# Ledger of designs, part 10: VH-VL binders against Protein LST7 (LST7)

Target 1, 242 residues: Protein LST7 (LST7), of Saccharomyces cerevisiae (p53237)
Amino acid sequence: MSSTVISLAHFCDKHGPRIISVTQSAEKGTLGEELLVPDYPTESYCESCLLQFPEESTRSMRCFIEDVPFITTQYSSIRYQLLNSIIKRAFSEETMIYDNMPFIFFDDLRGLNLVIGFKLYDENARGNERRYCFILTVDSRSHDDSMKMLSEHWNFIIGGFDKMIAYIKNIHKSEFLGKNKTVENNLETLNNNAFIGSYLRANKSKFGRNLVSLTDDKFLFVRIHKWNSFLLHTVMNENKLP

## First folded at step 19 (VH-VL)

Design z3 (from y2 with heavy chain Q101T)
Fold by ESMFold2, look of step 20:
Structure z3 (fold): chain C 242 residues (1-242), chain A 119 residues (1-119), chain B 107 residues (1-107)
Amino acid sequence: as target 1 above (242 residues)
Amino acid sequence: QITLKESGPTLVKPTQTLTLTCTFSGFSLRTSGVSVSWIRQPPGKALEWLASIYWEDKTYNNPSLKSRLTVTKDTSKNQVVLTMTNMDPVDTATYYCARLTDYTYFDSWGQGTLVTVSS
Amino acid sequence: DIQMTQSPSSLSTSVGDRVTITCRASQGINSYLAWYQQKPGKAPKLLIYEASSLQSGVASRFSGSGSGTDFTFTISSLQPEDVATYFCQQFYSYPRTFGQGTKLEIK
């Protein structure tokens, strides 16, 4: 069973740390069916916390790289408690690190964790920012083996996370500038005085938003799934190491 | 090399049921976002999407034909089957199967099979 | 259903000329549009995906642009082998819908 996973998590304004997606591998030559999660109702889920697929009403995504299955789900029925503990530590007040700064922590029970966080500006979020992180978790009982793997793959892992974060930030910026320009044009047309314009800007409503909405990219989680699968496959494939 | 091939009857009488099989290679229906879809084209006319099927037997059917269409798969044989009931002369068309990728567009097409519906 | 309206319905021009075909969606579809080439008696061939991305193995004289509702397909310098019917197709939602087609001929 794979002991290495990649998670995407955020700090929900309503619920605190929450996993949005987790990507795991199964044994080469299998279908990875033990990692699949059945479809279930999501009406009670927070919009900002939800893993959102484009047109399919399903809760698992699967791909294959060199006969190795990779599965992405919102939660892991196999590693649920472990991952919840990891994200709480990643988002703790004392360990909260600013944009694109990686950090690591090791825990006797939860393994080695490489975290890189990022922020997206959103006037509908508390503090006008939404906080996210990608987490590589190596659940090896050997601290030395985990650190060796991380040391050998450091630039690749960080570079991979940086590329996905840069993609997300870039398309979010494009979405934000598009909406901001539209709001400015509409406000100038509708609001001919400073009071109305100032009121709307100062009193932006607060509500959860999905990453798909923040980027206007309905295929975002498909791209994240495929990218995280690629990263995991590369670090786990010893034949491709330097 | 990705290939798709349509097979089935080329002549059908009105009110009969059409059954077409798409046999494909070079990909599988066990991957998320990948579908085998059916599209038809009446002679000299535009393309019309009929149905798509995904790995969990999730299907999408054209609403204008929804009650007439059934699409099924046999993943072990790399086959997808379209069944269309109550055929009418207006259904005369070339029927294609195609691979849809990443929930998006059709990147590989079969050569098509002409189905004629006449008395 | 998202209606795709394609213009012109036919076009006759000379080898070496620049060809422009437009496609309009009945609602915003972001950049979720593909362009296909179909030669007589043949299946469609994907040329452009996501409005502007060139499919592998497709000649660089083909290009696409646009987002939202208005899309343009261009052949920078028409070649004899480009005689075909060209279709746009949206993949924003189901049902997947196609433009009516543009038949391209050489004078």
Scores: ipSAE 0.598, ipTM 0.812, lowest interface PAE 1.8, mean pLDDT 84
Fold by ESMFold2 at other seeds, look of step 20:
Order: structure tokens, then C-alpha cells, then sequence
Structure z3 (fold): chain C 242 residues (1-242), chain A 119 residues (1-119), chain B 107 residues (1-107)
């Protein structure tokens, strides 16, 4: 009945709120080809806004769970026009704390939205942090029906996003500490190491970075695609939940 | 459950073209990051990756052999075909097809077929 | 191309002994390395993926470790059925490349 999608979004230093990827399902028994996004030039995209695959690929990724196709695509404003208002509200919401705490809002046009935000430290970002969120959108005009679906799957949905976010933050932390350990070792003979580190942070150049770079995980978006596909499959198939 | 099987000639003459077919079951080439790939192993030597093909008709060929290799698929038959031109006795090897998953490693292998190149 | 160098090329030891095989990449490959077992006359079999993750159905005596350029494969207690050639493979980039193999035998 209702259309459910998962979006990964971030606050781009250059573009503001932007969607990186959208995951959705197609009808069981089909190949989901209508959901694929054509290959097109992406020169207008900054690196931080791009969906990156391990090897060159199309702008879409497809998998199948019990013969249901799940498609993850590079964001296309032509395809996903209404999602722009949802992400703008998600990043502007006063209650979002970017600490893995979920919040929910209902939009009369786009339906119910479950948002979980998180932050990654990055000295190359404005404010030394990059802000992200996962958004589960249930495109239903019935607030009560959407809330019933969420309540029935609450622990599974929140647990799934929490595990995804924990993985991303843990791998980012490991990569960041590894690189900064090398810098710290080079400075081990200096007094005021903490002060020098603060000074260097204030003078670092600012540029966009992809999640693949921030985590040093070449397969990150493959994992996100598979995690989101599994999550969507489970919530759409109530009889498959434990 | 997942099976792959190589078929084709076991003896070819130098300069001839080798055509090998991989017939597989238990999966189909429809998932991103899944490939049917060809790997060979000369007697007593290391494995050498030859080529990979994905569902969107993307192919990757070993650059040291790229002008000699062609890989194609027939989705209706669950088959992938390797064509290798201008065979030479140094190409004598066991040829395997294997499933590559998630753009990573080979999780299922065929039994292999020995191809001997001699006059 | 990323060259994979294994050591030793062959190894003979006793049942119950700990076996260690190493694999070195010519450049950093993160943890994108797999280990395979190939028994005589058989196709290769995946044992370990992503340097340290054990494939389902594989005995717990097999393990792997390492990151970057240096990787180690270990059999904690050698069994008679472990007689095989073992090799590593990087999946950091194309072309996919393999180590030359380590032949493992029992004394």
C-alpha cells in the first residue's frame, strides 16, 4: 500500500542539505528497471554529494531479496523532487541533536519521516564536523497508519539504523585516529602539543569529502545499499519479522 | 546449491581461438557486484584472473591479455562465454569460472577444465 | 598491478602443529584480501575474506589477520585433511591478483 524509501543525506558545505542516495523497492518478480537512474555526467556534483562504488558503475545499484528488487540510486532532483523539502526540514529541525536519537515528523504531502542524524569529525569541514542523517519515509497520507507501521517495527528500524551509524562512526574513528597518531608521533618532541593541534585545526583548508574517504571503506555504499535493502524488505514483509 | 561448470575443447592448436562456456545455476547475473569471472592456473604455477562480466554488460579484462580476451553472456541460458584468440603453448592451463560477489572475492568455483595447447 | 608475495613457498610439519603463512602486497590494500585452500585435484575453496573473517562452514582452526601490506594466515592445530595449497588474493582493485601459493604437507 504505502511507498517506503530510505534516504542518506548530509549537510554539504557548498550546497546545504543534499541527498546522497535513495533506496527503494520494486514489485516482486520484476527487475525494477523503471527505478534505475541513467548514466549521466556528474561534473556538477561535489565529491561529498556523490554515491561512490568500488569500481566504475552506473548511477544505480540493485539487489534482490526473495525475488523483490531493491534499488539504490544517486540522488536526482528530477526524479526525487519532493525529497528536497523533507531533507531541508530534517536538517533545520530544532530537536535534531545528531546523536543517533531518532525523531519523527509528518508532512501532509510526503507522509511520515523517521530521521536519525549523526556527525563525523573532519578538520576539513566548516565547523570541523560533517552532518548526516538516514531518513525513512513512509509516503502515506494517513498519520495513524504510518505510525502503526513504525510502532510495529520500531526496535528493528532503530536497531538497524543504529548499527549502520555505529559502523560508520567506528570505522571513521579508527581511520581518523590512525592518521592523527602519525601526526602526533611526529610532534612528540614538542611542548604544547594540544595547543599546536588546535592551531593547525583552525588553519586547515576546507573541502568536501566523500564518506568513502572519511571511512577508508571502499565498499561502504555497497554495505549501505545491502543494509537499507534488508531493512526495507523486513518492514514491507511483516510475516518475516521475528 | 550454487554450481558452475566449464565446458569446451580440452586440446587446441597454436594460433587457434579457444572458446569456453561457463554454465551456472543457483543464481543469476542480475545483482550489482556479482560477476562470473574466468581464472586460469598453468600447471604448477599461480592463479591468474582473466576476465569478469557483470549484469549491466560491464566487462573487465586482464590488461596483459586484453586484446586476446572477449567475455560475453547469455542470460537466458545462465551462461558466460570466454573467447581467447591466438592460443600458444604457454596458455596451457586449467581454466576455472567462478562467482565474484560484492565486487570482492570468489566465493564459488567451478571444477575447472584443463586446456592443452600443442601441435 | 598489485603483486602478492607469499612465504613460504612450501611447508612440511606435523599434525597438531601451528602453521603460519604470510602474504605481502606491493602496496596498501586495506583489509581487502582473501585466503583460499586448494586440495589436490580440486577447485579452490574460500576460507577467509576481508583478511580475518571466517567463511561459513570453515573450521575455526583457520584464521587470518593483517592490514595494509602484511597479512598472516594461521592454522592453530594442523589436521591431516589440511594438506593443500593455500593462496591469498587481493580484491582492492582490478586486475585481481593472487599469491603464488604455499604447499602444505605433513611430515
Amino acid sequence: as target 1 above (242 residues)
Amino acid sequence: QITLKESGPTLVKPTQTLTLTCTFSGFSLRTSGVSVSWIRQPPGKALEWLASIYWEDKTYNNPSLKSRLTVTKDTSKNQVVLTMTNMDPVDTATYYCARLTDYTYFDSWGQGTLVTVSS
Amino acid sequence: DIQMTQSPSSLSTSVGDRVTITCRASQGINSYLAWYQQKPGKAPKLLIYEASSLQSGVASRFSGSGSGTDFTFTISSLQPEDVATYFCQQFYSYPRTFGQGTKLEIK
Scores: ipSAE 0.666, ipTM 0.826, lowest interface PAE 1.2, mean pLDDT 84

Design z5 (from y2 with heavy chain S35A S108Y)
Fold by ESMFold2 at other seeds, look of step 19:
Structure z5 (fold): chain C 242 residues (1-242), chain A 119 residues (1-119), chain B 107 residues (1-107)
Amino acid sequence: as target 1 above (242 residues)
Amino acid sequence: QITLKESGPTLVKPTQTLTLTCTFSGFSLRTSGVAVSWIRQPPGKALEWLASIYWEDKTYNNPSLKSRLTVTKDTSKNQVVLTMTNMDPVDTATYYCARLQDYTYFDYWGQGTLVTVSS
Amino acid sequence: DIQMTQSPSSLSTSVGDRVTITCRASQGINSYLAWYQQKPGKAPKLLIYEASSLQSGVASRFSGSGSGTDFTFTISSLQPEDVATYFCQQFYSYPRTFGQGTKLEIK
């Protein structure tokens, strides 16, 4: 393959389709520094759209597999503008039913895209649900070559995404069940000043929670980074495209 | 294999500055979430984390000792240096360097070096 | 700072017995807790990570459980080589903090 990336995206109640993170590789033997994202101000991102790292590192994660650097960054409209069209199309597809069933489409500018969607409960989201998807994008001008690569690695790719999604759903379910069994339920009503608290709750209710908060897993994006890096490394190492 | 080794003086006088070097091999500080950390253990007492440094030059110092601690790195030598000012006899401890993995726990430790602070 | 309170401070049991050590955090730390074994004059050795996951190469008689604030470390059948001090450590936030330790002896 000439270029392959994995994106995690969601449908933001305020902003519509948004990319949370992008994982891609750099050239073997380099440090991949050209892929790192500068520490830009986050004013353009809502809380649910941000990639969160545990220790406030830069807006990039890096790891190495057999001297190949893999970089995960938050979405930047400057760098990844073409991915916006991909996620808009992904979330507009009538066949996406958010049940871990993948679908594929081809984009003339960005290439072949494999999409697998899922939902999580979020009391702060419109309809009490947040919609997510993983997107594998193969940037090849040859549709046939991209489909060939995808079919050769289908079980591995789908199996990898299924495991990631299953993990996320399971820890989210555990957080949801734990929260509902505690006396802390409804404490927001008891602890808030009625006037200011009502305003703050209204604002918070308009916007959904970050995926880290939904799962109560501060290391979630570290895990996703490592999973995506391994998946990409495996697919690219067996890659037949020039 | 991954190894870490502490080096530096084993005896310092009160008010002096302690400088310890951690030399490590089998990994380099280039991966996100990996840090080299300093932890000390006074004789017969609990471990106390002192500082951690990541490849992005991001550092974390124990707030109880914050102004006394500086941690730096020399990536070309695979070394991390702890500087601790104004040493006092209560700072007598075994000082370890350790690898922190994935922003989490310490999976590899050096052998430790006992530093005694006495007049 | 998250304080880690460990009990008992010492424990004396027989070979083959089940050993239970507890660790309490001063606030919720999810499952972000590790258990270490430290033999005299040696550095700590990681046994359990993320409250319940066994580190590679560690004997299966060691286990951990718990989440939130209350955590338990268990040796299912004590062996002579398990004589050591055992520490819990939270990795929920900085500063990383450790329990005071439990010194384990064989009768």
Scores: ipSAE 0.698, ipTM 0.842, lowest interface PAE 1.1, mean pLDDT 83
Fold by ESMFold2 at other seeds, look of step 21:
Formats: sequence, C-alpha cells, structure tokens
Structure z5 (fold): chain C 242 residues (1-242), chain A 119 residues (1-119), chain B 107 residues (1-107)
Amino acid sequence: as target 1 above (242 residues)
Amino acid sequence: QITLKESGPTLVKPTQTLTLTCTFSGFSLRTSGVAVSWIRQPPGKALEWLASIYWEDKTYNNPSLKSRLTVTKDTSKNQVVLTMTNMDPVDTATYYCARLQDYTYFDYWGQGTLVTVSS
Amino acid sequence: DIQMTQSPSSLSTSVGDRVTITCRASQGINSYLAWYQQKPGKAPKLLIYEASSLQSGVASRFSGSGSGTDFTFTISSLQPEDVATYFCQQFYSYPRTFGQGTKLEIK
C-alpha cells in the first residue's frame, strides 16, 4: 500500500477536527478495491463534515493515472486512527494561522505531515468563518527518507495546494458576492426597510454548510479528487526506485 | 483511441423487445463518474437520453420510459446492453451509445444504429 | 425535468458572419451546459463544456458563455465546414436533456 496520502480536513463547529476527504493510491495494475469503503448512513455525518459527490448514492471516487488507482473517500478504513490523530495535532498547532503558510510536523506515531490551512467566510458559522486544511502525509519508517522526499517536492506540493485553495476561495467569493448582491437588490424594492432589516437579523442561524454549498460548485469534490490524485501521482512517480 | 459501436436489429415489429449492444474500446468501465449511456434521436427530432450505467452497477433510466428500459453490462467484454420492451412505431430512431465523463457530458459517441419499428 | 429551449430553430447566413445561438433552461443550471455539433448522418461531437470551456481539438472560432438559465453559443466567423445542427445539453441533473437543435446552413 502507498505510504503517501492527501487529506482535506476542517474544524467542525460541532465535532472539532474532522476529515472531509482522503485520497490514497493502490498498487499499479489493481483496482484498489480494498480502499473503497462500505456504504454508510449520512445521518452519522453533519452537513459541514460530509463528503458530497454529484450523484446521491456515490460514497467514493476512483480514477486511474498510468494504471495506478487513486481513491477518495470520507475516511480511510485502513488509516482511520492515524489520520484522526494527525488532524487533531494539525488544528491544535499554534503556528497554523490559516494564511496559506505551510507548516510541517513529524513524529513516530503520525509520520511526516505538510499542512496548509485556509479560511472561508460564512455568516452561518461560529465566528463567521470556517477553517480548513490540506495535509500531505508521508507514513515512512525513515524520517530522513521522508524529509528528503518532501524537500525534493516542496515547491510542487505547496504550489498544488495553493492552486486548489485559490480556486476554492475564488468561487466561494464569487458565490458569496453574487448571493449577497442579489438579496440586497431584492430587498431594496421593499419600502418597509425597518421590518425587513430586523427580520433578516432575527432569522440568521448557525448551521453547518458543505463546501459544495459554500462554493455553489456541484462538482467541487470531483475536482479535488482529480487534483489530489494528480499531486499524489507526481510525488510517487518522482520517488519510484528501480 | 476511444471508440463505441452499436449493434443489433435494424427492424423490429410493434410489441417486440429491442436489444442493442454497445461495444467499446480504449477505456474500461472502472472510473468513477464515467458511464456508458444510451441516447436516441427520432428522424429530424431532438436527442433523448435513455439510460446510463456506471462501473458500480448504478443505473439511471429516463422516467418517461419507466420500466420499459433495462441496461446491463459485461465488463470483461467491454459491452453494455440496452433492452427496451413493447416497441411502438414512435420509437423509430437512431440509437447511440456514448461515454459520459465526470458525471457531466458525453465526450465520445458511437456512430449510431437506425432502428425502425413497423408492421 | 429541466427543459432546454434553443433559438433559433434554423439559421441561414454567410461565410465569415458571426453566428449566435441561444439556449434557455427552465431552471438555474449554474454553468452545467454543453454544446454539440451534429452533421447530417453523423453522431454529435462535443464542442463546448461547462458553458464556456473549449474541448480539445476544437477550433477557436467556437465559444460559449452564460450561466444560470441563459446561454449563448457563438461562431465568430462562419466557415463552410460549420454547416451542421447544434444542440445544447444540461448536465445539472438526471434526466440529461437536450435542446431541440439549431440547423445552420449557408445562404
């Protein structure tokens, strides 16, 4: 099984640190079916934590790059404890200020992890923001080999995460500005602004929102899956030994 | 090179069952969001989507045709089979199979086969 | 079901002219729309995906724009080989639905 994975995680208002998606690879020439997870009821996941694909019954995605399967799921059945430990450390790290600035940590339990955090404005979230991070995890028995791999791919991985984060922020900003402009325009045609203003303030509520909703992009997690698969494939291809 | 080809009868009598086979090459039905789909076009009319099937055996059928449609696959032969019951002259059309990509649009199409339904 | 309405149903114009075809969805579909070209007796060919993205190998004179419910397909300078019927198709939801087509010919 591959020692390198990419995770997307967030800090849920209700649940604390939670994995939204994990992308893993399997052996070239296989279908990677051991990485596919069984169906699960959506009632056990809140709206903001749930990995949401375009078709309702879809729970995982699989693609192939040069006959290598890459699989994205809500959680990794084979790495569940490891990844949960990693995100707890990542969101407790004092230096994560969600400014797209990468940071790294390593230990014997969690391996080598490169983390880039970011935030999205959301009036329905506590503190009016939702916090996320992308994490590259290298689970190797050798710290020196993991650091060597990371140093060789540093700019590529950071650039890759930055591109996806910029995409998410840009379409979230576009959706947010469009929605607020439209609501503001519609309400300006009403001559009872005092009532409408107090009603809007009274009806604002805190609830979880999925990244698909925040971006108005039905295919967001398909794009993330394909991009993360590309990043992983590139890193693995450069590390492949004879 | 990705190709799809439809095969089956070109003439069917009313009330009979139509069975069409799509044979494809250059890809396997193994990637999420990829489906083999059936679309028909009556002479001079718009395209009408009929059904789609994914690698995980998930299928979608056009609700306007309800239980008349069955779609199945044979992954080892790269084939998808459409079965349509109770054919009527209004079902006369060119039938295409096509590849749906990323839960989205149809990027590769077969050449189509004209099926005529008449007494 | 999401209905797709194309306009015009047919169009006759001259080589070098700008051609504009519109497609309207019965509800918002974001940018989840594709455009196809179909020549007589042939299968459709994908030209534009996601409203405005040009498919690989498609000439740059083809373009698309729009979002929500109103979409436009443009040929900047009509060429003789562009004589065909053009269809829009939404991929917002199942059932996938197509516009009724626009038959384009040269005067």
Scores: ipSAE 0.733, ipTM 0.867, lowest interface PAE 1.0, mean pLDDT 85
Fold by ESMFold2 at other seeds, fold request of step 23:
Structure z5 (fold): chain C 242 residues (1-242), chain A 119 residues (1-119), chain B 107 residues (1-107)
Amino acid sequence: as target 1 above (242 residues)
Amino acid sequence: QITLKESGPTLVKPTQTLTLTCTFSGFSLRTSGVAVSWIRQPPGKALEWLASIYWEDKTYNNPSLKSRLTVTKDTSKNQVVLTMTNMDPVDTATYYCARLQDYTYFDYWGQGTLVTVSS
Amino acid sequence: DIQMTQSPSSLSTSVGDRVTITCRASQGINSYLAWYQQKPGKAPKLLIYEASSLQSGVASRFSGSGSGTDFTFTISSLQPEDVATYFCQQFYSYPRTFGQGTKLEIK
């Protein structure tokens, strides 16, 4: 099993820092079954915290790159407490500015972590924004070895996170503009109800929303899973991929 | 070199059960979002999806045929088996197996096998 | 079930002409639509996925566009080898459903 993990997390309006998904690898030649999670009731997760796969009964997503299994799940059975501690620190860092600027932290408890935060506009969120981050975690107590690995792959990891963040932001923007165009068309039709429309917008209810909903992309977490698996595999592999 | 190949009877009598086997190579049913699927096409008519099976032993059957369809797999042989009960002449069609990719579309197809239902 | 309605049902045109086939879904399906080519007696071949993305190895004269409920498939300059039936397929939800097809012939 590799010590390197990629997480997607957010600051939930109700629950604070929460992992949405974690991607981990298992040993080459195995099926990675120790990383799979059992069925769990989704009532314990709010809409914004839930990892949502295209098929509702799915709880673990698996792929293989050069016979290495990569598993994406809502939580890590192996690293549950570690990752929860990491996201609490990540979202409490004074220098996290959700504008794609990376930062790192290391300590003996949490290992080495590279964090890139981003925001999405949403009227249904407190403050009209939802805050997320991608985190590369090297689960190792060797600071020197972890920093060496990170320095060798710095541009690759940052570039990889930036590309996925840009993708998410772009399709969110498309969903948002499509939604607002529909609202604008309805308002044009019902001009006499402009006051009511403004009132309803000002009192917009606050509730959790899934990234799938925010992007109108049913396959979003499949794409994230495959991209994160690619990033992890590249970091693990000293030989160039063909 | 991904291939799929259908095998089974070409003639079935009304009320009998049809059993078709899809043997595939170049991939294994171990990746999420990948399924082996059955699709049929009556002569001169549109394609109709019948069923899909994934590595998690989850199956999806066309609800219009739900009680008639069973799909099973044997991962050691790279085989998926379709069983369809109570065949009727209207079920005469070419039956294809195909690979579903990423929960989406069918990127590789078998050559198909014509199954005729008549007395 | 999501119904997929294609038009026209058949089309006869000349080599070099631009061909346009449309597909309409009975509800919004985002961009979750694929186009297939099927020659007589053969299995379908995927040409376009996710409404507009060209499958690897497919000639650039083929293209697709649209989102929501209305989708268009285009052959920019018809070639003799393009004689086939063309189908759309939605992958928004189960059951996966196909259009009834458009039979393309050359005069």
Scores: ipSAE 0.740, ipTM 0.858, lowest interface PAE 0.9, mean pLDDT 86
Fold by ESMFold2, look of step 21:
Structure z5 (fold): chain C 242 residues (1-242), chain A 119 residues (1-119), chain B 107 residues (1-107)
Amino acid sequence: as target 1 above (242 residues)
Amino acid sequence: QITLKESGPTLVKPTQTLTLTCTFSGFSLRTSGVAVSWIRQPPGKALEWLASIYWEDKTYNNPSLKSRLTVTKDTSKNQVVLTMTNMDPVDTATYYCARLQDYTYFDYWGQGTLVTVSS
Amino acid sequence: DIQMTQSPSSLSTSVGDRVTITCRASQGINSYLAWYQQKPGKAPKLLIYEASSLQSGVASRFSGSGSGTDFTFTISSLQPEDVATYFCQQFYSYPRTFGQGTKLEIK
């Protein structure tokens, strides 16, 4: 079992801090089956909190890099309580400014955590913004050993998180601009009808939205899984330099 | 090197059941989003997807043929088996097995096997 | 089912010419479209994925573009070895569906 995991979390308008996905490794040469979670119905789940793979019922994703299994799931059956504590701390930090600036915290309960937060604009969210972060967690090393590992891989991990964040922001920006141009064109057609304009604004509701919907990328979590698996594999492999 | 190869009868009579085996190497069905799929091509005609099977034992069948198709796998032998019931002369085609990658497209194909349905 | 329509159904042109093939989906499929080459007597080969991304090991003279419902496949300078039938395929949803093909020949 690896002591290092990567999580994607967000601040849900309904539920507060929630993990969307966690990527973990198992021992080389195994299938990592202890990390898989069964498929389950999601009709009553909050859309913004769900991990969505292209097949509707699938809730676990597995890949292999050099015979090491990497599994991405909505939650860790082994580390659920720990990771929930970590994201609550991460979103309560006053120094998290959601500008891709990394911050670190360590304690004997939560281990060492490197956090990079980001925001996406969404008029359906409270405050018109949805808040997210990627977290690298090292939970079974001493403070000095954990900081040494991070310093050796600092640029690599931050660069890796920044690349995925930039991808998400870019495709969200493209989808957002296309969507708003269409709405603006419809509103221009109805410019002489103040009632319709008022009705449209009044009927907008705050509701959760999945990252797949926000980016219009049904393969988004497949890409995140594969990228996070690559990042974890590199961190585990001391023969690479960041 | 990733390879797939189709095997089975090349001639069946109308109403009989066709059974084709796909034997593959260079990968195993253990990675999410990877499926072994069956696609057919009547002579000179378009390709038609038939079925896909994933490592989680999830299968997808073409709705137009749903009641006629069964796909099973044997992971230890790296084999996937297509069973198609009630064959008809219109089912004469080259049958391919292919690897579907990342829930998307087909990146590796077998060479195909021509199956003729005739009395 | 999402229907894929290719144009033209056949095309005959000269070595060195630019070749353009179009594919139209019956509904929006984002960029979830692949292009395949099928040489006579052989299985299809993936050339382009996600509408415009070139598969590893595929010559740079092949390219693709488009999104939504309208897609274009281009060979910038036709070579003799490009004689084949070309297919588009959507991977937006199941069932996966293919265009009827465009047979490319040299005059």
Scores: ipSAE 0.740, ipTM 0.862, lowest interface PAE 0.9, mean pLDDT 85

